# VH-VL binders against q8ixk2r445to577: the designs that were tried, part 121

Target 1, 133 residues: q8ixk2r445to577
Amino acid sequence: FFGMLQNKGLTDYCFDYNPPDENQIVGHQVILYLCHGMGQNQFFEYTSQKEIRYNTHQPEGCIAVEAGMDTLIMHLCEETAPENQKFILQEDGSLFHEQSKKCVQAARKESSDSFVPLLRDCTNSDHQKWFFK
Short names: E, the ipSAE of ESMFold2; O, the ipSAE of OpenDDE; V2, 0.75 times the mean of E and O plus 0.25 times the DockQ between their complexes.

## First folded at step 5 (VH-VL)

Design j34 (framework fv_recaticimab; at its last look DockQ between E and O 0.83; V2 from the best seeds 0.00; counts 0 for: pae E 6.8 > 2)
Fold by ESMFold2, look of step 6:
Structure j34 (fold): chain C 133 residues (1-133), chain A 120 residues (1-120), chain B 112 residues (1-112)
Amino acid sequence: as target 1 above (133 residues)
Amino acid sequence: QVQLVQSGAEVKKPGASVKVSCKASGYTFTGYYMHWVRQAPGQGLEWMGYISPNSGYTKYHQNFQDRVTMTRDTSISTAYMELSRLRSDDTAVYYCARVRYSGSYPFDYWGQGTTVTVSS
Amino acid sequence: DIVMSQSPSSLSASVGDRVTITCQSSQSVLYNSNNKNYLAWYQQKPGKSPKLLIYWASTRESGVPDRFSGSGSGTDFTLTISSLQPEDFATYYCQQYYSTPTFGQGTKLEIK
């Protein structure tokens, strides 16, 4: 799959990545922003190695969750996907992080009008359902 | 056996365009990014950009952004690089090169090169 | 862009000699998360395309003879050819792939 990764419950919001330096994409948090498809911030690829790639840049970034964290952070992709970069996109739309055994959920930042994807215990919530467009 | 075979040499006048092809065989074409690198006579290697053959997405080095177009035809496993508004300092050998794994990896296979000569 | 500086620009040597070529990057190409240096070495013979020799600073590509070795970390890297053979006279390039790919200017290795 390649496209905008949308949330079912938080309608019209997509994964978005806006690194401060277009040529240094490592170490910043993935956010949710209104889906627009303009520019290159909202295009991701789900690969056969269970990676979520930010591939509008070279070298590509792969979404990871560092040990003990719940935030989705950009790392460099590797030939064999590290465990913290493996996500299972289920047919029902759930996005399961293998290493942590948690699901990606659209969440509102505390005391804010902004949204981010975070790892949470898996539920049947539409805020944990994702699809490519 | 991985192989990248490029189109033949070109002689062009300033202001023209050139389109170089790179036909891939021996691997799944859509699984690996294709990069383009050029080398002026007696000079080093200069990275130009890449295309994702799966999605068609491209990124160009800023020095070429206004003149280069990279495309591909997945039905014949072929990548293309077109450079427009040619000038004499575009005289170079143009290579296609595959990354070993999409993204953070070196170029493991190179085409044989296509000589482009730009002179009036 | 990360600037890659090679030394020397050219070098004359005889068959059997030990040769050392250096490469310095303007910033570190070591990615601490996986402890790998994103640096490669290529060989290019006249009229031919470059050929990958070394990646991750010290890993030989399949089919590359043992006499080629890479070392270094961070910003400083070395390619060593332990005993030159007639087929080793070529131009050698380092390349970083930590960010937008950039190459050193090359080291031309000629027969004395």
Scores: ipSAE 0.046, ipTM 0.687, lowest interface PAE 6.8, mean pLDDT 88
Fold by ESMFold2-Fast, scan of step 5:
Structure j34 (fold): chain C 133 residues (1-133), chain A 120 residues (1-120), chain B 112 residues (1-112)
Amino acid sequence: as target 1 above (133 residues)
Amino acid sequence: QVQLVQSGAEVKKPGASVKVSCKASGYTFTGYYMHWVRQAPGQGLEWMGYISPNSGYTKYHQNFQDRVTMTRDTSISTAYMELSRLRSDDTAVYYCARVRYSGSYPFDYWGQGTTVTVSS
Amino acid sequence: DIVMSQSPSSLSASVGDRVTITCQSSQSVLYNSNNKNYLAWYQQKPGKSPKLLIYWASTRESGVPDRFSGSGSGTDFTLTISSLQPEDFATYYCQQYYSTPTFGQGTKLEIK
């Protein structure tokens, strides 16, 4: 699977990564932004290693969650995906982070009107349902 | 045995386009990224961009973004790089090179190179 | 882009010599999450394509003779050839793959 990773509940929003330096893809938070259908900053690939790869830069970034955190940040992909970079995309659209036992949810960023994906306890909420478009 | 075999030398006039091919064999074509790197006479190596043979996704370096198009044909395990609006300073050897689809990795196999000469 | 600088630009040596080539990056290519240096070394002979020698700064590619070794971390890296053979006369390039790939300008190793 590859494409724009869109939220079922927050219907106009897609995973988006826009680093300050185009040639440095590591270390910043993944956001949600209005889906524009052009790929670019919103083009991701779900791999057989259960990674969510950001393919708009070389080397590719891989979405990760650090221990004790709930935010998704961009890391470099590795030959063997570390546990913090593994997400199980389930048939119902849930994106399950095995290491933390939590699900990715579309949420409003603290102190702002912007949205971000965050780890939350798994529910049947449409804000936790994702699909590639 | 992994092999990347490129098309033959090209001589072009300024303003023309050139399309170089790179045929892969000895491995699963869709399991590796294909990058393009060029080398002007007596100069170092310059990265141009890459294509994912699996998805068709492309990423180009800013210097080439408006002039380069990378494509592939999975039925014949071949990648293509087309450079348009050629200038004299595009004279170079153009290489395709493979990158493992396992993460950040260097170029482990290279094509033999295609010499492109741009002159009036 | 991360700028890669090599020194020397050229050197002359004899068979059996120990030679060292250095490479510096304009910013660190050490990834702190996995403690790996995203740096490779290539050999290019006249009229031929580059050949991968070393990756992760010090890991030898399969089939590369053990006289080739890489060392260094962060921004400063070295390629060493412990006992130069006739087939080793070539141009050597370092490359970072921490961000958008960039190469050093090359070090030409010539026969004395």
Scores: ipSAE 0.103, ipTM 0.746, lowest interface PAE 6.0, mean pLDDT 88
Fold by OpenDDE, look of step 6:
Structure j34 (fold): chain C 133 residues (1-133), chain A 120 residues (1-120), chain B 112 residues (1-112)
Amino acid sequence: as target 1 above (133 residues)
Amino acid sequence: QVQLVQSGAEVKKPGASVKVSCKASGYTFTGYYMHWVRQAPGQGLEWMGYISPNSGYTKYHQNFQDRVTMTRDTSISTAYMELSRLRSDDTAVYYCARVRYSGSYPFDYWGQGTTVTVSS
Amino acid sequence: DIVMSQSPSSLSASVGDRVTITCQSSQSVLYNSNNKNYLAWYQQKPGKSPKLLIYWASTRESGVPDRFSGSGSGTDFTLTISSLQPEDFATYYCQQYYSTPTFGQGTKLEIK
């Protein structure tokens, strides 16, 4: 699966990543932004290795969750996917992070009008359901 | 065994277009990025861009983005690089090269190269 | 783009010699998360495609003789041929793949 990764509950919002430096694509937080389908910022791929790849860049980035964090941060993809980069995109649209045993939820950023994907306890909320478009 | 076989030498006039093919075998074509690198006579290696055979997504070096088009035909495991509005300084050997794994590795397999000569 | 600078541009040596080629990147190509240097070395002979020799700065590609070695970290890297063989006369390139790929200008190793 590849393309825009759109949230069901937070309608018209997609995974978005725009690194400030093209020579340093890692270390920044993945956000949610209105789905526009333009540019490189909203193109992702879910792979058989359970990675969510930011593959509009070389080398590719892979979304990871760092220890103690609930945010999605871009790392470099590796030959053997680290445990913190493994996600399961379920048939029901839930995006499950294997290491934390939590689900990715569209959430409002604190004290902001912006939105971000965050790890939360898994529920049946549409805000935890994602689809490639 | 992995092989990348490119099309034959081309001779073009300035202003023309050239399309080089790169047929891949010995591996799952859609599983690896294909890059294109060129080398002018007596010069070094210049990265041109890449294509994801799976998605068809491309990214080009800014020096070529208005003239280069990379495509692929997954049914025959072939990547293509078309360069338009050719000029004399486009004379070079053009290589397709596979990136190991998913773009976080070097170029492990290369085509044999395609010589493109642009002259009046 | 990350700029790669090799030294020297050319050198002459004899069979059996120890040869050292250096490469410097304009920024670090070390990825802190896995502690790997995204740096490769290629060998290219006249009329032939480049051949991967070293990746991750110090890992030899399969089939590459052990007389070839890579070292360095961050921004400074070295390719060493411990005892030059006749088949080693070629042009060598460093390449970073930490970001959009870029190559050094090359080092032509000629027979003295």
Scores: ipSAE 0.499, ipTM 0.862, lowest interface PAE 1.5, mean pLDDT 94
ESMFold2 (binder alone), look of step 6: mean pLDDT 92; pTM 0.938

Design j35 (framework fv_recaticimab; at its last look DockQ between E and O 0.05; V2 from the best seeds 0.00; counts 0 for: pae E 10.0 > 2, placed apart)
Fold by ESMFold2-Fast, scan of step 5:
Structure j35 (fold): chain C 133 residues (1-133), chain A 120 residues (1-120), chain B 112 residues (1-112)
Amino acid sequence: as target 1 above (133 residues)
Amino acid sequence: QVQLVQSGAEVKKPGASVKVSCKASGYTFTGYYMHWVRQAPGQGLEWMGYISPNSGGKKYHQNFQDRVTMTRDTSISTAYMELSRLRSDDTAVYYCARVRYSGSYPFDYWGQGTTVTVSS
Amino acid sequence: DIVMSQSPSSLSASVGDRVTITCQSSQSVLYNSNNKNYLAWYQQKPGKSPKLLIYWASTRESGVPDRFSGSGSGTDFTLTISSLQPEDFATYYCQQYYSTPTFGQGTKLEIK
């Protein structure tokens, strides 16, 4: 699958990655933003290695979660995907981070009206269900 | 065996556009990214951008973003690079080169190059 | 962009010589999460496309003779040819693939 990665519960929002400097792709947080249908910052690919890849950048960026954190950040993709970059996209649309045993949820960013994807305990919430558009 | 075969030499006038093709064989075309790199006479190598034959996703270097278009046709395993509004300093050899899909890798196979000459 | 600087711009050598070419990046190309240097070396002969010699700073590409070796980490890298052969006279380029790909200006290896 490749395209815009949209939330079922927060229906107007998609995964978005807009680093301040395209030469500094690593280490910034993945956000949720209004889906615009233009690709660019919102174009991701789900790979056979269970990576969520930022498809329009060289070097290739892959979403990861640092140990003990709940935020999704951009890392460089590797030949063999490390465990912190693996997400299992389940039949119900849940995005399961196997290393942490948690699910990706659309959540409000602290002290703002902005939204971000965060790791949370897995539930049947539509805010934890994702699909490529 | 892996081969990238590019279209033949082109001579263009300033202001024209040129479209270079790169036909892949000997591997799964959609499993590798296709990059474009140019080299002006007696000069070094300059990266222009890339396209994913699988997804159609593409990224252009800022220096070319307003003039370059990269496309592909998976039915014939061919990638294309079109450069518009040509200037004399676009005279160069244009190469296609592949990069492995999984992870960041160097350019392991290159096309033979297409010489583009821009002169009045 | 990360700037790649090669030294020397040219050098003359004889068959059998040991030659070294250096490459410096304006910032580190070492990725700490996998401990890999995103640095490659290419050989280019006149009228030909570049040929990959070394990647990950020190890994030889299949079919590349063992007289070619790469070393270094972070910002400083070296390509060594331990016993120069006639077919090795060419221009050599380093390239980083840590960010938007950039190349060194090249080192032309000429017969003495």
Scores: ipSAE 0.113, ipTM 0.756, lowest interface PAE 5.7, mean pLDDT 88
Fold by ESMFold2, look of step 6:
Structure j35 (fold): chain C 133 residues (1-133), chain A 120 residues (1-120), chain B 112 residues (1-112)
Amino acid sequence: as target 1 above (133 residues)
Amino acid sequence: QVQLVQSGAEVKKPGASVKVSCKASGYTFTGYYMHWVRQAPGQGLEWMGYISPNSGGKKYHQNFQDRVTMTRDTSISTAYMELSRLRSDDTAVYYCARVRYSGSYPFDYWGQGTTVTVSS
Amino acid sequence: DIVMSQSPSSLSASVGDRVTITCQSSQSVLYNSNNKNYLAWYQQKPGKSPKLLIYWASTRESGVPDRFSGSGSGTDFTLTISSLQPEDFATYYCQQYYSTPTFGQGTKLEIK
């Protein structure tokens, strides 16, 4: 799968990555932003290695969750996907993080009108359902 | 056994388009990104962009963004690069090049090159 | 874009000589998270496509003779050919793949 990764419950919001330094993509948080498809910030690939890859940049970034954290941040992709970069996109649209055993949920950032993807206990909420467009 | 075979030389007038093909063999085409690099006469190498053969995802260098299109046909293991609105300074040898694993490795195999001449 | 600067632009040498070519990047190409330098060296003979020699700054590609070695880290890199052979007369390029790939301008190695 490749395209804009959209949330079912938070309609018209997509994964978005816009690091402050285009030459240094590692270590910044993935956000949710209105789907627009412009500027290459919203194009991700789900790979056979269970990676969510930001591949409009070379070298490619892969979404990871560091131990004990719930935020999705950008790491470099590796030849063999590390456990913290493995997500299962289920047929029902849930996006499961294998290492933490939690699901990706669209959430409002604390005290703001901004949204971010965060790991939460898995539920049937449409805010935990994702699809590529 | 990895082989990248490109289409033959092209002679074009300014304003035309050219489409170069790159047929891959000896490996799983969809497992490796395909890049395009050109080399003007007597000059160095200039990266143009890449395409993921698996997904069709792509990135172009900003200098070519509005004139280049990279595509692929996975049924025949072939990548394509099309450059439009050609100018005399687009005269170059155009290479396809593979990486071992996406963009984590440099270009381990190159096509033989396709000479594109834009004149008069 | 990261600018790659090679030195020298050309040099003449004899079979058996030791040759050193340098490459400098405008910013570091070392990712501290995996401790790898995203730097490669290529050889190109007239009328032929480039051939990968070295990647990760110092790792030889399969089939590349031991006389080719790479060293350096961060911004400063060196390709060394320890005992020049007749088939080594070519143009050599460094290339970074830390971000948008860019190449050095090339170093032409000629027989003296």
Scores: ipSAE 0.006, ipTM 0.637, lowest interface PAE 10.0, mean pLDDT 87
Fold by OpenDDE, look of step 6:
Structure j35 (fold): chain C 133 residues (1-133), chain A 120 residues (1-120), chain B 112 residues (1-112)
Amino acid sequence: as target 1 above (133 residues)
Amino acid sequence: QVQLVQSGAEVKKPGASVKVSCKASGYTFTGYYMHWVRQAPGQGLEWMGYISPNSGGKKYHQNFQDRVTMTRDTSISTAYMELSRLRSDDTAVYYCARVRYSGSYPFDYWGQGTTVTVSS
Amino acid sequence: DIVMSQSPSSLSASVGDRVTITCQSSQSVLYNSNNKNYLAWYQQKPGKSPKLLIYWASTRESGVPDRFSGSGSGTDFTLTISSLQPEDFATYYCQQYYSTPTFGQGTKLEIK
């Protein structure tokens, strides 16, 4: 799967990665923004290695969850996907992070006013449902 | 201090194109999405679209999809909005506007506006 | 797109008056996860760009006098000016930023 990764509950919002420096794409948080589909910042690929890959940039980035965190941070992709970069996009639309055993939810970060995908306990909320468009 | 300074007034013929610039200062240009809003004389505000100055990602309102082009030059912190195939009903004041954060938020800073007049 | 409808389109009032402007959205702009309404109010004077007054439906922007207040939730919102001052005569717009931004048609506040 590839394209915009859109949230079901938070209608018209998609994964968005907009690092301050285009030449240094790692280390920043993935956010949510209105889906536009015309820029590289909203194009992602779900790979067979269970990565959510940011492949419109070189070197390619892969979304990771750092230890003790609930945010999605861009890391460099590796030859073999590390455990903290593995996600399962399930048939019901839930995006499950294997290492943390939590689901990705569209939410508001407490330290920020922006919409962001956060790891939360898995529920049946549409805010935890995602699809590629 | 955050400032958005737009280019000067334009007078165009029908069928022509206009390119309005918006120079940003006082903040990290690539860190915030830039929106464009226009206002016809005596009318309300109409959202045209936005661009990510960092990635170049864009979203246009369907009414302008085929005629508008939003670009940016990060080296001079300037956003551009070009509208082609102008017609009389494109006569309006065009604004660039910044959102408060990288997400969806109100427009906290506006350019002073650029008057574009389309007439035969 | 979410349609924003303001009322009235215009009104006349005097200095010192209490004024109320309403805005209705075609669908809720309340985000249940944070319980915030993605609704803003702007003031625009002739020949000037819009100025942000209120966001999150009820939070005043920095520098905005306390005579301006916003209220409401979901689909119905109100901007209130408790005691009109001479500088308050202008056009006011509501705007939702829950989804693709859309504005109300505006309310022109004129001096009686």
Scores: ipSAE 0.020, ipTM 0.700, lowest interface PAE 4.2, mean pLDDT 92
ESMFold2 (binder alone), look of step 6: mean pLDDT 92; pTM 0.938

Design j36 (framework fv_recaticimab)
Fold by ESMFold2-Fast, scan of step 5:
Structure j36 (fold): chain C 133 residues (1-133), chain A 120 residues (1-120), chain B 112 residues (1-112)
Amino acid sequence: as target 1 above (133 residues)
Amino acid sequence: QVQLVQSGAEVKKPGASVKVSCKASGYTFTGYYMHWVRQAPGQGLEWMGYISPKSGGTKYHQNFQDRVTMTRDTSISTAYMELSRLRSDDTAVYYCARVRYSGSYPFDYWGQGTTVTVSS
Amino acid sequence: DIVMSQSPSSLSASVGDRVTITCQSSQSVLYNSNNKNYLAWYQQKPGKSPKLLIYWASTRESGVPDRFSGSGSGTDFTLTISSLQPEDFATYYCQQYYSTPTFGQGTKLEIK
């Protein structure tokens, strides 16, 4: 699967990665932003190694969650995907982060009207359901 | 044996467009990114952009974003790079080169190059 | 873009000589998570395409003679040819793949 990774509950929003500096591609938080349909900073690939790759950058970025954290950040992709970069895309649309045993949820960023994907306890909420567009 | 075979030399006038092809063989075409790099006479190597043959996704260097289009045809394992509104300083050898899909890697195989001459 | 700078621009040497060329990046290309330097070296002969020699700063590509070696970390890198052979006269380029790919301006190795 490849395309824009859209939320079922927060229906106008897609995974979005727009780092402030192209030379510092890693370490910044993945956000949710209005789906624009143009690919680019919203174009991701789900791989057979259970990675979510940022498909419009060189070198390839892979979404990861650091131990003890709940935010999704961009890492460089590895030859063999490390556990913190593996997400199981379930048939119901949930993204299960095996290392933490939590699901990716569309959530409001603290003290703002912006949105971000965060790890939360798994529920059947539409805010935890994702699909490629 | 891995091979990237590019189309032949082109001579163009300023303002024209050129489309260079790169035919891959000896490996799974959709398992590698295809990048384009050019080299002006007596100059170094300049990265232009890439395409993922698997997804069709592209990324262009900001210097070329308004003039370059990269495409591919998976049925014939061929990538294309089209550069429009040609200027004399676009005279260069244009190379395709592959990058392994499983993480960040260097260019391990290169096409033989296509010479594009832009003259009035 | 990360700027790559090579020195010298050209070098004259004889068969059998030990040759070193250097490459500097405007920012570190060391990825701390895997402790790898995202740096490669290429050889280009006149009229030919570049050929990958070394990647991860020090790993030799398959089929590359052991007289070629790479070293360095972070922002400073060196390519060494321990005993120059006639087929080694070429232009050498360093390249970073930590960010949007950029190349050094090349070092032309000429016969003395």
Scores: ipSAE 0.049, ipTM 0.713, lowest interface PAE 7.2, mean pLDDT 88

Design j37 (framework fv_recaticimab)
Fold by ESMFold2-Fast, scan of step 5:
Structure j37 (fold): chain C 133 residues (1-133), chain A 120 residues (1-120), chain B 112 residues (1-112)
Amino acid sequence: as target 1 above (133 residues)
Amino acid sequence: QVQLVQSGAEVKKPGASVKVSCKASGYTFTGYYMHWVRQAPGQGLEWMGYISPYSGGTKYHQNFQDRVTMTRDTSISTAYMELSRLRSDDTAVYYCARVRYSGSYPFDYWGQGTTVTVSS
Amino acid sequence: DIVMSQSPSSLSASVGDRVTITCQSSQSVLYNSNNKNYLAWYQQKPGKSPKLLIYWASTRESGVPDRFSGSGSGTDFTLTISSLQPEDFATYYCQQYYSTPTFGQGTKLEIK
């Protein structure tokens, strides 16, 4: 699958990656933003290695979660995906992060009106269900 | 076995557009990114951008973003790079080159190059 | 963009010589998580396209003679040709693929 990765519960929001330094794609947080349909910073691919790739930059970025963290950040893609970059896209739309055993949830960023994807205990919430548009 | 075959040389006037093709064979076209790199006379290599033949997603270098368009046709395994509003300093050899999409990798195969000359 | 600088811009050598070309990046191209340097070396002969020689700073591409070797880490890299052959007279470029791809200005290797 490839396209805009949209949330079922937060219906107008898509995965979005807009790093402040366009020449340095690694280490910044993935956010959620209103789906604009123009690709660019909202265009992702789900691969056979269970990666969520950001294909609009060279080199390709792969979403990862560092040990002990709950935020999704951009890492460089590797030939063999490391465990912290593997997400199982379930039939019900859940994104299960294998290494942490948690699910990706659309959540409000602390003390703000902006939204971000975060790791949370897995539930049947629509805020944890994702699909490619 | 892997081949990238580009279209022939072009001579253009300032202000015109040029569209260069790159036909891939000997591998799965949608399994590799296709990049475009140019080389002006007596200068080094300059990256222009890339396209994913699988998704159609593109990324252009800021120096070309408002003048370049990259497309592909998966039915004939061909990538295209169109550069508009040509200037004399766009005179260069234009290369297509593939990059493995299964990780961050260098350019492992290159087309033979297309010479584009922009003169009045 | 990460700026790549090569030294020397040109050099003259004889068949059988050991040749060293250096490359410096304005920022580190070492990725700490996998301990890999995102650096490649290419050979370009007159009228031909570049040919990949080395990637990950020191991994030789399939079919490339073992007289070619790469070394270095972070910001300083070296390409070595241990015993120069007639077919090795060419221009050599380093390239980083840690961020938006950029190339060195090239080193022209000429016969003495």
Scores: ipSAE 0.080, ipTM 0.737, lowest interface PAE 6.4, mean pLDDT 88

Design j38 (framework fv_recaticimab)
Fold by ESMFold2-Fast, scan of step 5:
Structure j38 (fold): chain C 133 residues (1-133), chain A 120 residues (1-120), chain B 112 residues (1-112)
Amino acid sequence: as target 1 above (133 residues)
Amino acid sequence: QVQLVQSGAEVKKPGASVKVSCKASGYTFTGYYMHWVRQAPGQGLEWMGYISPNYGGTKYHQNFQDRVTMTRDTSISTAYMELSRLRSDDTAVYYCARVRYSGSYPFDYWGQGTTVTVSS
Amino acid sequence: DIVMSQSPSSLSASVGDRVTITCQSSQSVLYNSNNKNYLAWYQQKPGKSPKLLIYWASTRESGVPDRFSGSGSGTDFTLTISSLQPEDFATYYCQQYYSTPTFGQGTKLEIK
């Protein structure tokens, strides 16, 4: 699976990673932004190790969630994916984070019109359903 | 030195298919997207789609989605664009162009262009 | 698709003149998360491929003479050639790369 990771409920929005500094490729939050259809900063790969990879840079970035956090952050990929970088893309479109036992949900960033993917308790909400386009 | 070298001019009949090649050199082929843009005689530039050489993933403009196929061969650093069911209004110069950085840069290097003429 | 409109369609100017070409997008190409305008300018000489001149609305590509400059933000952009040279005879295109790439219709610059 590769492509733009789009939300079923927030239908115009895709996973987006656009670091503010070219020299600091990892460590920033993944956001949601209007899907533009070109890939680039919205192009991700879902791997057999259950990683969501951002392959626009070398070394490759992998989406991770730090212990106790609910935000998705870009980390460096490892030869063997650590548990905090593993997401199960289920048949219904749910993106389940194995280590935390929570699902990725499209959510409004506090006090703004911006949206971000956050870990939340798993529900049947379309805001928790994702697909590669 | 970055170079994109395209295959030679083609003359086709309506209904035929054409496959244009674009050979890359001077950079890591799998590190950059390869886009295809065409230009009809006396007209402006029209984006057709792109391929990710690393993954083989493609995106096509709606106008070409049912007729275009983009592929690549990483062993020879070559991208291909095949357009089927040709019409006379497909007569154009077809360019391959590199996106410098997959994090949203413009087309920094272009091939020299391949003239495709579709006539009866 | 974002529609790009250029003005003028053609322009005749003398060597040494200051030339301006404008480009307008049907929606903003400013990405608020990084504060960059996803707007480029290209030069195309007859029988040749386009050549990137400017990207991020105002950043000159390496090797491009400093007489070329870009400005603007959001929906309104300008390419300026401060002192026109004979080799600048060409058609100039603006392009947005904020979404699916689209180009302006081009401005043909004739030097007589």
Scores: ipSAE 0.007, ipTM 0.583, lowest interface PAE 10.2, mean pLDDT 85

